# VHH binders against Protein EXORDIUM-like 6 (EXL6), part 31

Target 1, 305 residues: Protein EXORDIUM-like 6 (EXL6), of Arabidopsis thaliana (Mouse-ear cress) (q9m8t8)
Amino acid sequence: REPPSQIPNGTLDLSLLWYGQFTPTQKERVHDFIESLNFDAKEGLDPKVSAWWKVVESYQERFEVKDIYRQKKSNRTVAPRIKVKVVRSYVDEKMKYGKELTMGNGEKLVETAIGNMSKVVPVVLLSAQVRAHGVGFCDGTCQHNALAKIKGQKEPRRYIMVSNPEVECPGECAWPFHTADKGPRGMTYQPASGEVGADALVIQLATGLADLATNPDLTKSLFKSETTPYNDDVKKNHESSSMYIVDPATKCTRVFGSGAFPGFTGRIRVDPITGGAFNSHGINHLKFLIPSIWDPKTKSCWTPM
Short names: E, the ipSAE of ESMFold2; O, the ipSAE of OpenDDE; V2, 0.75 times the mean of E and O plus 0.25 times the DockQ between their complexes.

## First folded at step 18 (VHH; framework vhh_8pnl_2)

Design e1 (from f1 with F101Y; at its last look DockQ between E and O 0.83; V2 from the best seeds 0.00; counts 0 for: unsure alone 64.9 < 65)
Fold by OpenDDE, look of step 18:
Structure e1 (fold): chain B 305 residues (1-305), chain A 122 residues (1-122)
Amino acid sequence: as target 1 above (305 residues)
Amino acid sequence: QGQLVESGGGLVQPGGSLRLSCADAGRYFSRYVMAWYRQAPGKERELVAWITQGGETNYADSVKGRFTISRDNAKSTLYLQMNSLKPEDTAMYYCAAGYEYYMYSPDRFDYWGQGTRVTVSA
């Protein structure tokens, strides 16, 4: 395939559904994080959340897409950029489907998040009031991305659902801001935002977004027009099966810095003023603790630090 | 903090048109769900239209097909194009902004303008 003259950039349009009651800090933190993904200003502090996102973007180079986006002049392969933006942010504060979610109700939430939009990624965020064991949370699952069959649509839709890390297995989902349920207790950290529920939520959201964005199926959603150079069989276009891993952020659960081991986050930073733990900077110099991403080339979890 | 300033109101004849603008002086315009409300004398404030961050639009039944809500994120400005105006459209029109749209509390917004008056009269 002849490489295009210009590398098309994709856009990941997120439709957020806040199911339940959230604090202003939780909502703000999520928005700030999302904007930080593409914030690469020179005045920004290192390491950057955007650098982390670039690693996510680099997964595209491991696909056959590598050949498609080879620059003719330099023979250099460049991964397309993935812009992330919130296109909708809705709140169901009354929790229409109750506090105990079933699988069926979960699907309805996804439908609600999608609305009438054909090319969005619905992100369902569950509040502390919600229990979602019925949707498969806990037991090692704090967030998941999956495909949902939506009525009236021919193709399934990718979605992210995040349980509340403060109430749904907090020892797993809110670590390291909460004592681990299992294994070495290690050291607990303070969240940079001051709220465990906010920063832990960001960790899970980040995990879900990274897992989603590194999935070849995302290619279909990245381009709003039919001008995508990709066919529907992107999964087969991997350079090597060994170089592809599903859910690379999930694979690196509990790794936040170099030298991580059970009970230890790895080398991360603590803000001397707030006492908050972080490993990256976002917009307005905000500090975030974000998950690591598996690098199949090095067979290790990549960390900002 | 968002500072919303409405403009474009005035006196118009039935069947006429007006375009309202709402300018946000803040830096987070693109984060907001935006809405237009109106309040007629002696009546409760009512939702006219709202638009999501991505540009999804919704309208009250009373204005559907006549009004168009739009936004320009580069200009941090919300618009309401009002066509085929009726005397019943006479009201103070308010711009509202919020980080989220509350599905069961549609009047819950974080910021409100001071309003611009629209009068439709023969």
Scores: ipSAE 0.850, ipTM 0.936, lowest interface PAE 0.4, mean pLDDT 88
Fold by ESMFold2, look of step 18:
Structure e1 (fold): chain B 305 residues (1-305), chain A 122 residues (1-122)
Amino acid sequence: as target 1 above (305 residues)
Amino acid sequence: QGQLVESGGGLVQPGGSLRLSCADAGRYFSRYVMAWYRQAPGKERELVAWITQGGETNYADSVKGRFTISRDNAKSTLYLQMNSLKPEDTAMYYCAAGYEYYMYSPDRFDYWGQGTRVTVSA
């Protein structure tokens, strides 16, 4: 019997666990972003969140096409479509494990998000009330895309964890909506939603989803009988080639537009009415600031604009 | 703004069946966790069944095996198929919806219908 796939049949089913107190804006913003990923309306303004997600969907195809060209004659490859859905959304409004999370309690939250579901990606969202240093946030890390061992399961499970950074580490994890703690302080911008925490959660979730969906170990079933060209059943060093980038959205941290450098987001837009910064459009004409994705062919960050 | 409207209630003999519907006039039906509650005269409102966004179902022990909750996202409609009805099932039935299920406040839903009456003759 083969181990269960977390992303079967071209769907990415998310099980959300909201830990602590969240505003309605924070919850709606996350749901609106998720729905925007697969919203392909012809009308509306560009660039679109769904166009950004198509870059994510096609990531492994582009890398494999390059490898095929290097090794053998090319064949046409059809990029998979990854439908992202929320299949469960639970709130622990009382914070069962308190405001100070440990690694062990963090893993228990992941187990709670999984429940008995073998085919989901658990997403744990930590409120601003939570001090998340104990689970590895706020020291160069603003979201997790990681593996957890789950009691009673042989194979570890991939999960995403995000933390509203507006209280604990806004200068590390809410830039450009807050002055940076280290490095060039750069310009700050207003969040398009009006809430620093809401838009920071979207950036973190977008980064985690992109890193997850571009990981060939998790997504190989989405290429319909295609495999990663470096099929190493016997691991030697756990290293990828120089062209295979682990976590390509995280690799482009703080890059939001073309021409970015430390302290500068790159080219982004500001809504003249609200003052909110954005680089993409979603459902209901909503504006989002979303991360860039490392492109191994250009050796630079692919930016939404 | 979601607006939930129940229908399908009525008078039925013991052992009979009814199918309740709850239509959503809003635009985000597929985002909802949805539930059926009931309130008999002189009693507290109680959970009957609830269903997640992904279709996972949960039932009160008193209705398990007799009632089936389901949803049709294309029609923006929640259903409750009630079989083997008993006089103790007589109640006003309400549908409820929200984006999240609150683990410590299970009756906390953002939207509630006005109810549909089910009467099972004694």
Scores: ipSAE 0.704, ipTM 0.863, lowest interface PAE 0.8, mean pLDDT 82
ESMFold2 (binder alone), look of step 18: mean pLDDT 80; pTM 0.826

Design e2 (from f1 with S30D; at its last read DockQ between E and O 0.97; V2 from the best seeds 0.85)
Fold by ESMFold2, look of step 18:
Structure e2 (fold): chain B 305 residues (1-305), chain A 122 residues (1-122)
Amino acid sequence: as target 1 above (305 residues)
Amino acid sequence: QGQLVESGGGLVQPGGSLRLSCADAGRYFDRYVMAWYRQAPGKERELVAWITQGGETNYADSVKGRFTISRDNAKSTLYLQMNSLKPEDTAMYYCAAGYEFYMYSPDRFDYWGQGTRVTVSA
């Protein structure tokens, strides 16, 4: 018998809506991070952002995760590759709905990010000028991976919402780049990009993408491949909610390296020239600080270093 | 660092067709939202069409149904197919690019080409 001639692939198409005023560094940093997810070039330095993303790609194929979710096996023996692409990037520089967001206006932003596209993940990025407490930020929450009711659609739409926390809640959502409001205070670090907001947005986006891509209920409908990475019956998730892994990157909040504990990031590196903190490398030898991912085999957070 | 280079302009008769190209050899072509603008002598520069990173297109009302914007990321090239040309389409045509489309400042792009001349003789 001949081996398969091609490997099935999926894509994760992002539609970005930048709400408010952002610096060029903030925009470029997010684009660089997204491109780094699928950048495996051998000249790149380890640990790689793409190696971290491979942990996300393989998450649903691990026996421990499949057993926990009580999922049917895929018709493939290899994990699908997930290509992450930006298919639209729009800026609402005038903040049509104002600086004080509500749940209703939040849904309108998601609708704007969707546009006329049926198979995208809308990503809403809120600038520092925006007060986002009204949509649930800052009280234990620094990014959303959630469902929104969209007018004219039968099914709710999954979205990611992130917010530059420099003004509203830096002690909640910009650690380790700012002293923490809750828990033991530890040593703070400088952002590798030079901007707290830029690197905080990357942490939040990375968390949201990882939580989305590891959730079996959501991924079957989002990828453009002829076969989805997952074909589970949604009703099975409700039989025992206490056993399911919920948002494995969010579960590892404030863990960035091995040996982390409250007030300590774990082992991470500092660039000797810029003073910026990082735990991974992306395109153009850029350095990123990205979150850890819960590992059900070890009952601990898998760390980039 | 990036250089946008337009080509394909020229002289055509009314009702004719022309295809403009805009090439960039930079490493960021596939990140760009890209657009075509035009400026007739003595007139203000106006948006003709734009195309998102994923290929979603938008057109000015004056060109809908006659012009088609497209992109080829493998060749790092943006195109404008212009059909049913009118004397009113006579202008210098400019290619523009940036990472984002600004919803309330549509002429805000980071990179602009030098332009290519289209003349529709009547």
Scores: ipSAE 0.753, ipTM 0.881, lowest interface PAE 0.6, mean pLDDT 82
Fold by OpenDDE, fold request of step 20:
Structure e2 (fold): chain B 305 residues (1-305), chain A 122 residues (1-122)
Amino acid sequence: as target 1 above (305 residues)
Amino acid sequence: QGQLVESGGGLVQPGGSLRLSCADAGRYFDRYVMAWYRQAPGKERELVAWITQGGETNYADSVKGRFTISRDNAKSTLYLQMNSLKPEDTAMYYCAAGYEFYMYSPDRFDYWGQGTRVTVSA
């Protein structure tokens, strides 16, 4: 029996640029979260961060996949896996472009994050010292993925930029660890890490990553050309072209559990020892609060809990 | 705490080659940016080369084309292949590991080895 041909995985290589000063907890939580995306060991506790990531991966079902991804038992195709890795982690501790970011400076940061690497997704994380209103943050925007024109490159590059949730509209960006600026005042929770800035940062990063990885343009690029899982550019004829939406995590902003409504996160868990709120587990049984993702099948925001 | 242990140093003639190794006993080798530093007698410590988590390599101009930095994550080991050695390469060589590379503080690493001595002499 020919060993089951290893199904090719996609790779999402992240180049992190930490712009400014960050706490060890912030950096650690981000790294731990990223590693948790593909951690699905049986020993892990449910619900898993990796289950959340599988929902992101499921967006690939809109494409016709090759037979190699067809399960023998069910005759159903399985969504190709997307492995996420940090390939570079650099810190600009001096903040080369200053504390007040302009759109132009933002692009330079993206360029810095890319460096000489051709197949990476730059992730720019802004510290609490940075004000990024000039880049379009606040007023409902805590993170964004966009395309940047990079000098010397023919094609624009997709990037994620995350503003600091503690200083940039914390009532919006650090909720539910901060009181909401607008709407009904709900219950405020404690972060599992003990630092609002760390766990809120993870929420925003998670949102950005989900939105990015569900983007059809990017998804195709995650696979080697020789091992592309998709049959040509054929989109499955889904009855409703509206079934798959852009930025599915952003669409489900402020939903963290079932039964969510304005001012209420939905059903989430609280650690009895730390008092920290969470809805998922990652590596080493670490507890995370992660955002919901729009499920096109159920037409609702999917939550781990 | 990651313990870094260097090995492979020794006496070599000009034009010779050495391969240095740095073994990490910790669990998080793949999370580190790794670097080689050297300190010659009476001189300041200088960055020789560094390698990112993904394997991007960078070199000081003084060793470019002669030295190769590499890593084996499965073995949790960092390497420095040194070819065409010169007397000026005589130094104590140190391995360093960090979760991040600080762009304006290149000597800021979380862990350091004890060093291995390289002597290039006729």
Scores: ipSAE 0.904, ipTM 0.960, lowest interface PAE 0.3, mean pLDDT 91
ESMFold2 (binder alone), look of step 18: mean pLDDT 81; pTM 0.836
OpenDDE, look of step 18: ipSAE 0.843; ipTM 0.930
ESMFold2, fold request of step 20: ipSAE 0.732, 0.742, 0.716; ipTM 0.869, 0.869, 0.850
ESMFold2 (binder alone), fold request of step 20: mean pLDDT 82, 81, 82; pTM 0.840, 0.836, 0.840
OpenDDE, fold request of step 20: ipSAE 0.894, 0.891; ipTM 0.960, 0.959
ESMFold2, last read: ipSAE 0.714, 0.731, 0.715; ipTM 0.855, 0.870, 0.863
ESMFold2 (binder alone), last read: mean pLDDT 81, 81, 82; pTM 0.835, 0.835, 0.842
OpenDDE, last read: ipSAE 0.892, 0.891, 0.893; ipTM 0.959, 0.959, 0.960

Design e3 (from f1 with F101W R108K; at its last look DockQ between E and O 0.70; V2 from the best seeds 0.76)
Fold by OpenDDE, look of step 18:
Structure e3 (fold): chain B 305 residues (1-305), chain A 122 residues (1-122)
Amino acid sequence: as target 1 above (305 residues)
Amino acid sequence: QGQLVESGGGLVQPGGSLRLSCADAGRYFSRYVMAWYRQAPGKERELVAWITQGGETNYADSVKGRFTISRDNAKSTLYLQMNSLKPEDTAMYYCAAGYEWYMYSPDKFDYWGQGTRVTVSA
């Protein structure tokens, strides 16, 4: 395939549905994090959240589609950029479907998040008031991305759902800001935001976003126009099966820095003023603790630190 | 902190048109769901239209087909194009901004303007 003259960039449009009551810090932290994904200003501090996102973007080079993005002049492959933006942020503070979610109700939340938009990724965030065991959370699952069949649509829609890490298996989902439920207790850290629920939520959201964005199926959603050079069979266009890993962020759960082992996050930083743990910087010099991403080439979890 | 300033109100004849503007002096305009409200004398404030961050628009039934809400994120400005104005449209029009749209509390916004008066009279 002849590479296009210009490498098209993709856009990931997020439709957020906040199900339940959230603190202002939780909401702000999520928004700040999302904006940090594409924040690459020179004045920013290293390591950057955007650098982390670039690693996510680089997964596109591991697919056959890399040939499409090869620059003619330099024979260099360049991964398209993935811009992430919130296109909708809705709150269901009354929790229309109750506090105990069933699978059916979960689907309805996804539908609500989608609305009438054809090219968005619905992100359903569950509040501390919500229990979502019925949707498959806990038991090692803090967030998931999946495909939902939406009524009236021919193709299933990819969505992210994040359970509340403070109430849904906090020893797993809010680690390292919460004592681990199993295994070595290790050291617990303080969240940079001051709220466990906010920073843990960001970790899970980041995990879900990375897993979603590294999925070849996303290719269809990256381009709003039919000008994508890709066919619907992107899954078969991998250079090597060994190089493709599903949910690379999930695979690197509990790794936040180099040298990580059970009960130890790896080498991360602590803010001397706030006492908050972080491994990256976002917009306005905000400090984030974000998950690692599996690198199939090195067979290791990549960390900002 | 968002400071919203409405403009464009005035006196217009029935069937006429007006374009309202709401300028935000803050830096986070693109993060907001924006809305127009109106309040007629002696009546309760009512939602006119709202627009999401991505530009999805919604309208009250009373203004549907006549009013158009839009936004320019580069200019940090919200607009309301009002066509085919009726005497019933006479009200103080308010701009509102929030980080989220509350589905069951549509009047819950973080910031409000001071309003601009629209009078539709023969």
Scores: ipSAE 0.871, ipTM 0.947, lowest interface PAE 0.4, mean pLDDT 88
Fold by ESMFold2, look of step 18:
Structure e3 (fold): chain B 305 residues (1-305), chain A 122 residues (1-122)
Amino acid sequence: as target 1 above (305 residues)
Amino acid sequence: QGQLVESGGGLVQPGGSLRLSCADAGRYFSRYVMAWYRQAPGKERELVAWITQGGETNYADSVKGRFTISRDNAKSTLYLQMNSLKPEDTAMYYCAAGYEWYMYSPDKFDYWGQGTRVTVSA
């Protein structure tokens, strides 16, 4: 079993469940992003996705989280290196539970992604045609890193759930690749992959992985967000979802570069050939837009660039 | 891109053994779900066995207990150890690879080898 508080051997095993139909670009983009956490972009291509992941790996020590909250120092003197590996990738192309998800069916998807594997993090990826508002998407939430009750188990299981938002809520969850529905109107950009859904899935997956890896159970209850970039504190209604988690990457939603404010991504780059927006480099000369991470020392978002 | 090359087929007596290999020099071998299929003359192609990225294995009932699928990611090679061979195992054997296993379309793979022939003759 992987307990929520430990990553015992420095490997994070993911079981992917693709629910619905996805393009080849969407699938390849996710796999390429995951590999870019483990392997550096070519020398000279900076900032690197792998360097961002090193910030995630070292979060507790880098920002002195224990000392800020007067916690006893962690038994981790040197930050671990966490390899992220896909151990299963299944597609439910027929959408067994239909296009309209409920909390109960959402938990069944998590169970499907777990299968018989006791030491995996299930990652459920929802296609664009899936309506996920019944599991909390599109009402202030664009991804989950949470705990789910699993039938036959006393302890809940941690999961990540992401959704291609380009049909249901592009103005809430596909920004900056779509005009925002709420808040200040701001600039939009083209996705670096050429597909809104592919790059939105990467942002959501990166957020979920960062929240998972920065939040060992040992210090989870002592690290709390005072506010989010879109002005939601931890509220009573957030506790009604599968599991409430206050996470440093989720806390920096819509912040992609230095100087960000509502309606502005912050400092990011645009690829001169494709027109695609990015703030990091991955393998194979690929470019990604990835989230920022809350820095509790400055009470602001640490940004990739 | 993957290019899959099978080897190890041949003629064998009933009760004998063969080990099939499927090599891919591509850098993405470890990302693949991989499978062995076979097709006898005049019959539909059928799934023999498949293995996930993490090493979980599955077998057709007709070969369970006699065949073993395995992979070596360091050598970018998929294997099928076939023991206790029967004449009905005579077929062209194909390896297949893709990034995902499709739960309702099991033969939906992106890459297929050209096949290696196994003949079990009395």
Scores: ipSAE 0.701, ipTM 0.862, lowest interface PAE 0.8, mean pLDDT 81
ESMFold2 (binder alone), look of step 18: mean pLDDT 79; pTM 0.810

## First folded at step 19 (VHH; framework vhh_8pnl_2)

Design b1 (from f1 with S105T; at its last look DockQ between E and O 0.64; V2 from the best seeds 0.75)
Fold by OpenDDE, look of step 19:
Structure b1 (fold): chain B 305 residues (1-305), chain A 122 residues (1-122)
Amino acid sequence: as target 1 above (305 residues)
Amino acid sequence: QGQLVESGGGLVQPGGSLRLSCADAGRYFSRYVMAWYRQAPGKERELVAWITQGGETNYADSVKGRFTISRDNAKSTLYLQMNSLKPEDTAMYYCAAGYEFYMYTPDRFDYWGQGTRVTVSA
């Protein structure tokens, strides 16, 4: 029996579907990263992954959400926290729909990830064995954040799908751990985990999650149980790009630190022991390289560094 | 590495109830899909029930309606409430944990307990 899986206010429940074969490092890095989003231990090192997630959460302030969902601290309105949890993690190692995905098969994977759960975000992760050109990957697309109509459901479901960045257009999707396909080659960095496919996957997942969590539709979903917690007219009435930006993480592709320019990540750190590049700390002092997020106020890409 | 320790097994009469516990000493209990398996003497190990990280549950047909699998992430403990026990339920019960549920190899788990014995006899 499926427990009532309604997304409580302020909670983002992820249902992971691993399509294909993944390394233990890939799986571990993804889980570590997800847990790092809400890891705010005082003992943590700066900059933090959780600080990055707080920026994502702050996007809710731009939406007309009832005050009851806002925290007033020091005469400032603070957006509600979004707790992220993995509620399901399934592996299709046999790749039921084959190694070459079509659009139709992609939708089936999303359905599989949803299962019978009504209030989850399906996250479909594609392995290195999978090619997903048929679902629109490559050519500037490393992850999908979109809505899917699911049979038997009244409302479309938002989903994240991530292609394998190590094999699917690695010059685009695995940068800066892989030589860029286009533009200045710049410096290539080593991943903190030791695996390009793991750290690059986290970058793409982070991008997708940020884009999803900053979407007004998510806010609406998170507070749907309330009578009128969200003003639907905000999306319609604010023509100004300053109020609403679609996919703010995607907009800041290839920016990982301050001073970034084509071929240069910006200011990031390198671990002296592992040689791995990072710009944030997660759980257990793990080091991550995470994407930047567009700040409409400053009209710049915000980075932890 | 997760260390799973089962407890709560014992001798019970038919129709009786028993509650099994599986404690994880590790830090990542909330990451695991958890399962109960059992192995009767001379028989193969079989799945009894499993529960996802979010609490989705599944049961073998033989125990459906009688057994309840649950978890307490705060206590890092898995439970199996067994009601209306039958002699056929006599077995060594094992706790299993995995980071993922493998759709086509459901018996693939990363960690296993040593088991606790349940005997149902008049």
Scores: ipSAE 0.834, ipTM 0.926, lowest interface PAE 0.4, mean pLDDT 87
Fold by ESMFold2, look of step 19:
Structure b1 (fold): chain B 305 residues (1-305), chain A 122 residues (1-122)
Amino acid sequence: as target 1 above (305 residues)
Amino acid sequence: QGQLVESGGGLVQPGGSLRLSCADAGRYFSRYVMAWYRQAPGKERELVAWITQGGETNYADSVKGRFTISRDNAKSTLYLQMNSLKPEDTAMYYCAAGYEFYMYTPDRFDYWGQGTRVTVSA
């Protein structure tokens, strides 16, 4: 007689550390993108950034819901909504470790972003002034979704690191806003924000967030509890989870719209007034170009349009 | 973008209490790192306390245990509860806000209020 219980919503709390100097546009763009993940007003323009995020949220369908939440009439699971919010945003404007980062100093930046918080995802953003090759950028990698060992903690912490690529490796990590270093020549586009670095940071952050939020290691952090609504032991040995891949946004690198192929973004839009390229809408009618994410049901990259 | 308006200042006796408020008419209150600063006549502005977007707080040593910073995102209001006030707390109190806290330039905030005066009489 009772209606089915809904799956509880999760949260993804971000602690941002901006390393170096960033423009107001770069900072505002990242904040606007993060808030747009939560924006699902029916009055807004489609396709929405939040529709893309729902694909990320759907990866939680691979886990069984604990018996308390299995009160559905159809006995099927429903993916939770994952709210993404910034709980800290700090700037190291003096670049404590200099412009030439090492792996060790990169890990110290992650520790700084964590601070005293046990349940945040640290996000380190490196300015264009930083040579990030020393921490693994620009050699096939445009963002990190990785583990770091934290002093005084036994368990490693998952983190995101992104770097503004407009100086160091724009042809690798700022496409389509810059000619690609490898592969066929294709069209380039103007960034919807007016700054290559701002929109490249959004693409990299979107990729890192999607890969991180779909990773089983973050289930506890998403729900801000020691106990999750999912059966953790089942996910360790569940053979059917092979339908879902690791790093599903990285799998779809350089795919921004349907019909994409090397040198072509796929179907995207261009704002006729500003000339800015986009495939989605966020808060305040802002336009974003965001990456695709692998959809295990179609075995293809899901695109906003 | 945001305009900050402080209130709640006034005259109090030593050992008394005041609660300062800082209201923001803008739409992005929840994005802000927010802080209270104070400035006595002829002195440089000094940090009193700050609070992150997620509610973590920090205090100057001179006010720890006596002052409490807090925020109410639903009301778009920052607060400073000041207890056990001393004559040394006499100053103009300012609220400040920005999207980020600058680790090496703590006075670097995008928005500042006009200030509210607190006077602790001898």
Scores: ipSAE 0.741, ipTM 0.873, lowest interface PAE 0.7, mean pLDDT 84
ESMFold2 (binder alone), look of step 19: mean pLDDT 82; pTM 0.842

